# VH-VL binders against Rho GTPase-activating protein gacF (gacF): the designs that were tried, part 4

Target 1, 176 residues: Rho GTPase-activating protein gacF (gacF), of Dictyostelium discoideum (Social amoeba) (q8ssn9r234to409)
Amino acid sequence: EPISQSTEDYTDIPRIIKMSVEYLFEKCLLVPGIFRESANAMELQRLSQLFEKGGDIDLSEYTDPHCIGGLLKLYFREKPIPIFPYDLHKRIYSVLNEEDSNIKVKSLLESGLGKGQFLILRYLFELLNAVSINCNVNFMNYQNLAICFAPSLIQSFDLSCYDVIERLIENYHSIF

## First folded at step 6 (VH-VL; framework fv_vulinacimab)

Design S35 (from A4 with heavy chain W102F G103Y)
Fold by ESMFold2-Fast, scan of step 6:
Structure S35 (fold): chain C 176 residues (1-176), chain A 117 residues (1-117), chain B 112 residues (1-112)
Amino acid sequence: as target 1 above (176 residues)
Amino acid sequence: QVQLVQSGGGLVQPGGSLRLSCAASGFTFSNYAMSWVRQAPGKGLEWVSGISGSGRYTHYADSVKGRFTISRDNSKNTVNLQMNSLRAEDTAVYYCAREYDFYFDYWGQGTLVTVSS
Amino acid sequence: DVVMTQSPLSLPVTLGQPASISCRSSQSLLHSEGYNYLDWYVQKPGQSPQLLIYLGSNRASGVPDRISGSGSGTDFTLRISRVEAEDVGVYYCMQALQWPYTFGQGTKLEIK
């Protein structure tokens, strides 16, 4: 499936997300600097092309975990419409400091996202939460991960994006 | 009753420093972003700086970036503006304001900062 | 930065008559959810600014219904259907679409 595919067309989690998240979850939670370290550009391009063409892909053939982490970020960064709408993040930002904020955030995500977008984000944030729990080994806390993912998910550099994404990572179990 | 009470203004020479403070009461302070907005004598309003409710994220107007630092102490219900390397063009009444859903619903009384040799 | 332009800058008006203030933005303030990130404030003589209208057309608590906001995208209007003495002040529009937040120059409403 092309990276450029609209998120509104999804009825299930895309293969590239499912395979990348599953691999990272099983094998890469303890990798220092995961998602922060740069991937090899040529390997990343080759891997993204393989997913676009379809066929059988064995991610265990890739010795550099940063390539698979980079692929996941690239997928969201290159979508023509951000998977996380700009207007939704602004609305979430406005309630972050309110009483019962996590309940309000959950409600906004459920009402503001299509089913496919919600499922993809839930799947991604489960991984990011797990990575952050292991920050004593991988050195990637909630703030570090928000810096890595917020610009790709919302496709904006507004500082409010970092607060929103950080909240979703830290409070995954209360929100999703 | 929401109240924002400001302090810390005064007269300072160019290149000097001042620290403005805004004490909040009547609401859960950590639930609201806070901003500073200034007004030069006889001029309009200019947004200067903002800080998220958690205090982790800050924003600045280009005119003050690198010279001013916004901070907050949620345990004391205060937001502060540390102003360094002050210039004559920083002379203004400075307002603290509470941000709710992308608008300022309550404003402090203002404090005058005069930068003059 | 988003540039906000108001007109007129000076608005003398007769008591009981209507008044209108225009605000234009250098880029659209309308987003996909249908909200315009534009607010209106008034500063009465010797007082702090106070909120009148938020998100284009929503009246703030305590603001009389003779004051209304309208418009979308780049062109916005604040209207007072019947000007009262207490309406004297300087009116500002502000965009909250992106940082830095930016204000219009202000419109001084005076009774003639």
Scores: ipSAE 0.006, ipTM 0.507, lowest interface PAE 11.7, mean pLDDT 86

Design S36 (from A4 with heavy chain G103Y)
Fold by ESMFold2-Fast, scan of step 6:
Structure S36 (fold): chain C 176 residues (1-176), chain A 117 residues (1-117), chain B 112 residues (1-112)
Amino acid sequence: as target 1 above (176 residues)
Amino acid sequence: QVQLVQSGGGLVQPGGSLRLSCAASGFTFSNYAMSWVRQAPGKGLEWVSGISGSGRYTHYADSVKGRFTISRDNSKNTVNLQMNSLRAEDTAVYYCAREYDWYFDYWGQGTLVTVSS
Amino acid sequence: DVVMTQSPLSLPVTLGQPASISCRSSQSLLHSEGYNYLDWYVQKPGQSPQLLIYLGSNRASGVPDRISGSGSGTDFTLRISRVEAEDVGVYYCMQALQWPYTFGQGTKLEIK
């Protein structure tokens, strides 16, 4: 599907998300600097175009994991409507330091997101949590991943975005 | 009963330093972001700094960035503003304010800071 | 930075008459699900500022029905349906959409 498509049209996890997340989870959890290291711009553009055309794609043919990581970030960054609404992150930010904050965050996500958006974010954050658990090898902890993904998911550089995304990565199993 | 009680104001020479404190009571302090807002004599309100409930994240207006440091001690229910390299244009009444869902619902009484030779 | 512009800056009003203050932002304060990140405060003579309206139109606790907020996007209004002596003060709008938070220049309401 085009990366510019509205999130409200989601009936299933988009192919580009499903294929990229599955591949990264299978093969790339231990890659140093995953999501931080820049992809080759031409190869990233080429891979993005292949998904837009809807052809049969085999990601195992690609040897650069940073290209696939870059594709995930590009997908979310280029959406015309952020997958993670700005006001939802502000509401979540306001409860981060409250007692039982993870339960409150879970409730806000479930009420503030459409089913498709929630499933996509749950799917993504499972990967990001798994990457962070391997940070001694890949050098990508919760903070590093929040820096990489917050601008793409919320499409904002507000500092509160990093706190929210970091919490969702660190406490994935309590929140999702 | 929510209360914010301020202290630490005074007269200081240009280039000097001053530390403002705001003591909070009547609520779970660590659950609320806190901000400092100032008002120069006869002028309007200017937001200068904010700190998250945990203290991990801080924000500053460009006019004070690099000179002022906001901090908090959740065990003592205090938020502090360390003001260094003070200038005449920093002369103002400084208010601490509690932030709840992106608005300031309670304000301290204000602390006058005068920067003068 | 988001620039907040208020008008009028001086508002002399007769007791019992209505009053309105306008606030304009340099960019839309309306984001996702209908929230406008615009708040109104009043500072009465010799006192600290106090909250009147939050998120565009929500009245703060203890604020009377005669005071209301309206508007969306870039154009907001604070209205007092019947001005009382206790309403004397300087009124400020503030955007909380992004850091740094920015205030309008203030509107001084005076009894004439």
Scores: ipSAE 0.000, ipTM 0.474, lowest interface PAE 17.2, mean pLDDT 86

Design S37 (from A4 with heavy chain G103A)
Fold by ESMFold2-Fast, scan of step 6:
Structure S37 (fold): chain C 176 residues (1-176), chain A 117 residues (1-117), chain B 112 residues (1-112)
Amino acid sequence: as target 1 above (176 residues)
Amino acid sequence: QVQLVQSGGGLVQPGGSLRLSCAASGFTFSNYAMSWVRQAPGKGLEWVSGISGSGRYTHYADSVKGRFTISRDNSKNTVNLQMNSLRAEDTAVYYCAREYDWAFDYWGQGTLVTVSS
Amino acid sequence: DVVMTQSPLSLPVTLGQPASISCRSSQSLLHSEGYNYLDWYVQKPGQSPQLLIYLGSNRASGVPDRISGSGSGTDFTLRISRVEAEDVGVYYCMQALQWPYTFGQGTKLEIK
């Protein structure tokens, strides 16, 4: 039974992901409602356009941290093919409550994702795990973050996707 | 093999409350999302509510938000629907159904709820 | 909310003849992964609904190959190549692209 995903690999982590994740990790872990609060639509559009042009960007010029969080979510939401394949999500979901589930999840991610996809997701989930560790200050726990990211990563309205994404955030260190 | 056995239901006056239960067997219950779908007499199907395998994520149709609560007990393989502030328009046969990523592959036998005085 | 429209609503068919039911959605059900989030169910007299087709064209376990689903985007068809007595019932399409999941009005298939 082969997995029916794209094998398109990202040779490097995209600049928009690398810069946004790095900035959020360094500056925004304690921002209340990070990823949940809406960004200013005009500012988000302008920032997105700057990345498309490929010029030098200084994210510290953007005073709204929700704009950078919004940019990261927008990137995954607008991908033509979801970064997280549907069939892989189903396979992961089926093992979540089994013995040694995190080892099984790790194995499924390693076999089910292209190298570039795996690296992008590892980079993202490191950030989301760090945000969740600070949830007593930023009010974004594992469940809140799963709600914000699961639909964009899998591009599905499936309730089971929240359980999968929550597991990847909470158990980042065991899985990635 | 896979079975969903429903209980609860009955006749209740407007404004009353009722609790429906659905007992699952033959599969690893916590690995599946569950939903409730209702059917008014002589009418079509309407999705009412869903709950993730973990029980931590729920969704409701606008017609029942704030009045109905879906829950599950994975240790007992049971999904429940608590229905409060019942209205005549809630009169229907209620089905529990197992969701396997975007499809309801198994359904309970149905439970009749009649809201009337 | 996504509106699902079925036609015909009443379908009298002679035993052994083919039958077709149309289902149209108010927006595309074709998602980025190439899946159409459209399922078909049948409810036989006095019974619970049962799954026939999921994700547009995949037959559920135990469904005979005389029953097939086709279509993409906003237009879908359920076809029965040779109607048998056991096929009597009300057929529903359902979209599972977004919440709330919504059903068509139902098509009642009867043998005349």
Scores: ipSAE 0.312, ipTM 0.750, lowest interface PAE 3.5, mean pLDDT 88

Design S4 (from A4 with heavy chain S30Y)
Fold by ESMFold2-Fast, scan of step 6:
Structure S4 (fold): chain C 176 residues (1-176), chain A 117 residues (1-117), chain B 112 residues (1-112)
Amino acid sequence: as target 1 above (176 residues)
Amino acid sequence: QVQLVQSGGGLVQPGGSLRLSCAASGFTFYNYAMSWVRQAPGKGLEWVSGISGSGRYTHYADSVKGRFTISRDNSKNTVNLQMNSLRAEDTAVYYCAREYDWGFDYWGQGTLVTVSS
Amino acid sequence: DVVMTQSPLSLPVTLGQPASISCRSSQSLLHSEGYNYLDWYVQKPGQSPQLLIYLGSNRASGVPDRISGSGSGTDFTLRISRVEAEDVGVYYCMQALQWPYTFGQGTKLEIK
């Protein structure tokens, strides 16, 4: 399925997200610098094109975990409409330091996101939370992961995006 | 009402250090990213550095990266810019600014920094 | 880095006449949700910069209706429908889509 496909069309998690997240969760939680280390550009483009064509893909045939991590980031970066709306992140940012902030964040996500967007983000943040828990081995804490993903998810370099994405990673179990 | 009051600055020799401070009032400080923007004499505006509301995320212009450190103290409603290894080309009026809706809606009065031998 | 280019750089105008300033970006500032991450600022003599327009066309608090912003993608215009004496200053566009934030060179508006 093309990366350009609208998230509003989704009734389930897209194959590229499901396969990449499952592989990373099963095999790559302990990989140093996962999501931070660069992938080979040509290999990443080739893998992206394979998902576009809709063929059968076996990710175990790829030896570089950073290519799969890079594919996941590329998917979000290249969407025509960000998976995480800019206005929603601003509303979340405004409540981060209020009483019962995680309850308020949960409510804003549930009201501000379509069903497909919410499911994709819940699935992604479960992985990012798990990666962050293993930061003593992989060196990717909440802040490192927010730096890697915030610009791709919101398609913005506004610094408030990092605080919001960090909160969603750290407090995944309270928010999702 | 929103106020940003700056202090610090002055004259330093190349290689020296200065610390600029910006005291905020009239708004919920931790909900806003803050930036420093400078203006060399007779020249235009140049964004220098920014810091998120939490203080944990920072960005720097390439011209100052590794030499300047932005920080904030949310309990005191202040944002600070520590300037090390100063160069003649760092001579400028430095403004602190509050970031809102992708813009800088309030600016401090400015602090002159002169780096000269 | 996103390069911002303004024209003209010097803008002498007669009181009561319209004025317009162009701003061009090296890449699109249009966010996929329909917002243009382009701001306009004015710096009046001896003063700090002041926000005039944010997100392409939204007026900041206290900005009069005679000042408007328009455009999308890479081409933006700030228009003053009838120039008044208090409009004297240097006008800057700024992109806020990507770090580092970058400003145009500035346009000096002065009364003839």
Scores: ipSAE 0.265, ipTM 0.744, lowest interface PAE 4.1, mean pLDDT 89

Design S47 (from A4 with light chain H31Y)
Fold by ESMFold2-Fast, scan of step 6:
Structure S47 (fold): chain C 176 residues (1-176), chain A 117 residues (1-117), chain B 112 residues (1-112)
Amino acid sequence: as target 1 above (176 residues)
Amino acid sequence: QVQLVQSGGGLVQPGGSLRLSCAASGFTFSNYAMSWVRQAPGKGLEWVSGISGSGRYTHYADSVKGRFTISRDNSKNTVNLQMNSLRAEDTAVYYCAREYDWGFDYWGQGTLVTVSS
Amino acid sequence: DVVMTQSPLSLPVTLGQPASISCRSSQSLLYSEGYNYLDWYVQKPGQSPQLLIYLGSNRASGVPDRISGSGSGTDFTLRISRVEAEDVGVYYCMQALQWPYTFGQGTKLEIK
């Protein structure tokens, strides 16, 4: 499936997301600087092309864990329409400091996202939460991960997006 | 009624320090990112620094990075700019501003900072 | 950094006539969901800047209909359909696509 496909429709979780998230969850939760360290550019290009062509892919053949992390970030960054809508993140931001804020955030995500978008984000944030729980080993806390992913997910440089993404990582189990 | 009331500023010698403060009222302060924008005498506007609603995320213009520190106290509805190692080129009127939809919808009255011997 | 260039820098205009200010960016400001991350501000003599237009074409609260923003990508225009005495000031465009946010050099609108 092309990373930069023009369609907004998600009937199933994309293969690139499913395979990358599952691999990172199984093998890479303890990798120092995961998602922060730069991917090897040639490996990332090669891996990206393999997903474009739709062939059989064995991620264990890639020695650089940052390549698979970089692939996830690249996927979201290159979407023609951001996976996380601008208006939705702004609505979420407005309720972050209210009583029962996590219940309100959950409601906004459930009503503001299509089913496929919600599933993809739930899949991603489960991984990011697990990475953050291991921050004593991998050095990637909630703030570090928010910095890595917010610009790709919302495709914006608004400082408010970091607070929203951080909340979704930290409070994954209350929100998704 | 949204209000941003600034304080601090004044005359300081090169290498000195000043702390600017901006007191907010009329809105839920912690729900908004805040920025500082400056204007040198007779010149245009220059964005200096920004801080997220939580206070955990900050950004700085390269010209002030390492010398200025933006912070906020959400319990007191204030955003602050600590300016260290001041230079003559930092002479400007400094504005605090509330960020909304990638714009600055409300601005403080401005505080003059003069760095001169 | 994204460079913002305004023209003209000085705009003398007769009361009741239209006025237009151009703003060009060194790279496209058209991004997520089709928004242009371009704002317009006015600074009246002795006052703080005031937001006029955000996200390319949206009027800020209290801004009259005679003031409009248009354009996309790298070329933007602020238009005043009928200039009034209260419009005197320096007008700035600003890009909010990426940090640091950068302003144009300003356009001084004055009555002839």
Scores: ipSAE 0.420, ipTM 0.791, lowest interface PAE 2.7, mean pLDDT 89

Design S48 (from A4 with light chain H31W)
Fold by ESMFold2-Fast, scan of step 6:
Structure S48 (fold): chain C 176 residues (1-176), chain A 117 residues (1-117), chain B 112 residues (1-112)
Amino acid sequence: as target 1 above (176 residues)
Amino acid sequence: QVQLVQSGGGLVQPGGSLRLSCAASGFTFSNYAMSWVRQAPGKGLEWVSGISGSGRYTHYADSVKGRFTISRDNSKNTVNLQMNSLRAEDTAVYYCAREYDWGFDYWGQGTLVTVSS
Amino acid sequence: DVVMTQSPLSLPVTLGQPASISCRSSQSLLWSEGYNYLDWYVQKPGQSPQLLIYLGSNRASGVPDRISGSGSGTDFTLRISRVEAEDVGVYYCMQALQWPYTFGQGTKLEIK
């Protein structure tokens, strides 16, 4: 399925996200530098093309876990409209330090996102939370993961993006 | 009622360090984000750093990132700015300020920092 | 970074006359919910800055109603309907939409 497809049409997780997240969750939580280390560019482009064509894909044929991590980042970076709206991220930022902030964040996500966007972000942040829990082995804590994903998800270099993404990773179970 | 009292300024040589402190009273300190804003002699205002009420979230202007560290001690009602690797262009009056609804509603008296040989 | 530009930079005014200061941002400060993340401050001689207006048009506590803020998006105005001696100082606009927060250059209001 094309990366350029609107997420508003989905009532389920896109195949590229579902397969990549499941593989990373099952096999790659303990990989040092996952999402930070660069993927082989040719291998990443080839894998991206395979998902575009919609054929059968066996991710176990890829020996570089950073290629699959890179695929997730590439998917979000290349969307024509950010999966995470800029206005929503600014509204979330404004409540981060308030009483019952996680309840307010949850409410803002539920009201500010289409169903497909919410499901995709919930699925992604479950993985990122699990990666961060294993940071003693993989060296990817909340801050490191926020640095890797915030520019791709929001498609902005606004410094407040890092705080929002970090909060969603750390407090996944309270928010999603 | 609300007061912000600053300390810790002075004269320092280039490459040196200083720690500025701001003691807050008259409000529930942990409920408010705090910022540092500086003003070079004869120049305008420049925001340099901010910290959330919990102390978990910090932001810095590019000009100070990697050299300055903002922190807070909510048990002592204090916000601090640790300034390392000071440069002549860091010479300024430094203000601590309380954030209210994305504005700075209360400001400290200012602390002069002079970086000179 | 968001660039804030003020005009004029020097504003001599006769006591009792109105005064206006303009502030322009390099990008829109308007949220979809209708808030403009634009504040106004005054720094009186020898004093710390003090908040006058927050979120575009809301007067801070203790600020008289002769001082008002208006505008939306990229163009904002601070207006003093009748200038008094205590209004002497340097006025700054600041955007609070995005870090780093950025100030205009300042407008020095002086009495003739």
Scores: ipSAE 0.000, ipTM 0.481, lowest interface PAE 12.1, mean pLDDT 85

Design S49 (from A4 with light chain S32T)
Fold by ESMFold2-Fast, scan of step 6:
Structure S49 (fold): chain C 176 residues (1-176), chain A 117 residues (1-117), chain B 112 residues (1-112)
Amino acid sequence: as target 1 above (176 residues)
Amino acid sequence: QVQLVQSGGGLVQPGGSLRLSCAASGFTFSNYAMSWVRQAPGKGLEWVSGISGSGRYTHYADSVKGRFTISRDNSKNTVNLQMNSLRAEDTAVYYCAREYDWGFDYWGQGTLVTVSS
Amino acid sequence: DVVMTQSPLSLPVTLGQPASISCRSSQSLLHTEGYNYLDWYVQKPGQSPQLLIYLGSNRASGVPDRISGSGSGTDFTLRISRVEAEDVGVYYCMQALQWPYTFGQGTKLEIK
């Protein structure tokens, strides 16, 4: 289900996440190297500061799609506490190869995350799944996206983080 | 019960190659990252390389990057270390180890690699 | 690379007495989630290393309660409340916060 169809129950999703994800989903699925290519540093910093100040922002005024992709990654990277808890990812990792693994993963996410964290991750992974489906054009498959996002989401370089994040991207529709 | 059984190793000339193998049993092998850790004679422990459960993600110590390749075969429950362009400084006992909560909870018996003329 | 420094490097101790090993890291091992990514291992003579403590203070399976880990950030301690003959070996701390994983120099505990 598209992120743009979110209900009133999702009003707790931070504006920076909602606006960035929705823009990227609508406009940037076919951009080569999205999330991998570097953003224009000055535009990224300016955009980040605008969201921090709570001003009105029109993302269509930013011509560099890598700036918006970079903003999304920066948001997760800079959280004081990772959006995706380390111990939760280890529990998920332990069930990845079990029968009904996606049902077990869904259950672990629902019990291990607060409502807001779950909704934010659901929004993000719907986008990442959609990006991966267009990998023939954008060159960002499940593995490429896991490399880009796992260190930011979990704030860890544990190799198992990549396997977990890859599973959530690839099997989004079975898990979320 | 968890077991890691190592094979390979031996004496090789500088510039030569060796392949180490580690056979795992007693756990769901693909659910665990695996690492190689070495110990030079009379020295301490040095982490060498790691591989994710899927085998798609790897890391190497700078001292071995470009010369060593870690791989795994989940259908055979094995992790392997291909060691190329060996140097005298690579002489060590090499251990395979299972990664658990950012640590190593089970270790193989060790395999001696001697690089000497 | 994160540098791990142990002290003492040689630790002669009398049976039944307590022993403590210090481990210091060049940067904080405290993750934002509240976990300290610091492990302790022992290598007994002629054997492979074995895990004693993970994530700062959690005992590995089969490790007796006389062995404990404590500390946070950059300063960590492994304590044995009553040393037994079976405790002879070289003890290593390891940081697992970032790649490459790095070990301390090792502390040789021996009975005097």
Scores: ipSAE 0.304, ipTM 0.748, lowest interface PAE 3.5, mean pLDDT 88

Design S5 (from A4 with heavy chain A33S)
Fold by ESMFold2-Fast, scan of step 6:
Structure S5 (fold): chain C 176 residues (1-176), chain A 117 residues (1-117), chain B 112 residues (1-112)
Amino acid sequence: as target 1 above (176 residues)
Amino acid sequence: QVQLVQSGGGLVQPGGSLRLSCAASGFTFSNYSMSWVRQAPGKGLEWVSGISGSGRYTHYADSVKGRFTISRDNSKNTVNLQMNSLRAEDTAVYYCAREYDWGFDYWGQGTLVTVSS
Amino acid sequence: DVVMTQSPLSLPVTLGQPASISCRSSQSLLHSEGYNYLDWYVQKPGQSPQLLIYLGSNRASGVPDRISGSGSGTDFTLRISRVEAEDVGVYYCMQALQWPYTFGQGTKLEIK
């Protein structure tokens, strides 16, 4: 059960994000290569279309666990404006190795993101942190997850993106 | 106050190896991505490789992938380029450069690498 | 790979006159947040390259206001309003939108 279910903040999270993150958190933390392995292309396309149409969706009907992981990455990759602003990640990058860096990062996120963007990222990074904790089984540590998500979240191939996203995964509880 | 000082070039035969080093001072080294950019004699600039501030993320131009390895030692403020299986077309002046605000704002003095029999 | 094309490749100019260099990219360098990932560098004889302009139009520290960058998407211009002897060198544009970072061929600026 997501902690967010008891707060008004989480009612503003897009349905596709809320349902996908909740399913992955409950069912897929131990899946080897989660987020790295390619989704079944037909299932991913069909699932994406169902969310676009706004109908009732039962994610347990999808047999490929990588389809739901692929859906999350596709959602962020396809946004017209990156969920994680490029300028913000550069400001975060500049403070990563300073004293009290996690406090500074938290401050930059709170001032640099709209409320909805902050909540979506908090929700996503909670999942990614949980996946990384189980890396002995799923083989997806914080570095592997940063490689999977940074290009979609920031929509940039700048190497600094990976250090920033890695920090947010690794130190989720100190930052969010 | 920012300074990048390079070393390690020279003459080597095809198939040989060289390691270039770049010593940084005047800034918090681990807060900056570093790159290597080369320039063949009389030719233009070519980006070769980059490394994140942590040293855990690297990228390479296709022409050097699998042969060159970029690394850094943040305790010593150095970035290194290990060049293996060198080819005549790798002959160039190699520059280390600091990446900040989407550009290379400081460059080393350059190190000549000549690959010739 | 993003291909960067400069024009002209050779630019003889009279001291005190303006100079312009064009740079075109094979795809848009405009990020969704409004930034153009295009830099300009100059390499003076016997020296390392030095940054002049970043993100299309921002001057690097120490760069005089007679040097300016403009353009968006695929078409960019570096302009020197009054050429001085110290401006002699080879000018390069570079895209930093995606890997590998790629440079134009270079434009050699010489005093007539």
Scores: ipSAE 0.383, ipTM 0.776, lowest interface PAE 2.8, mean pLDDT 88

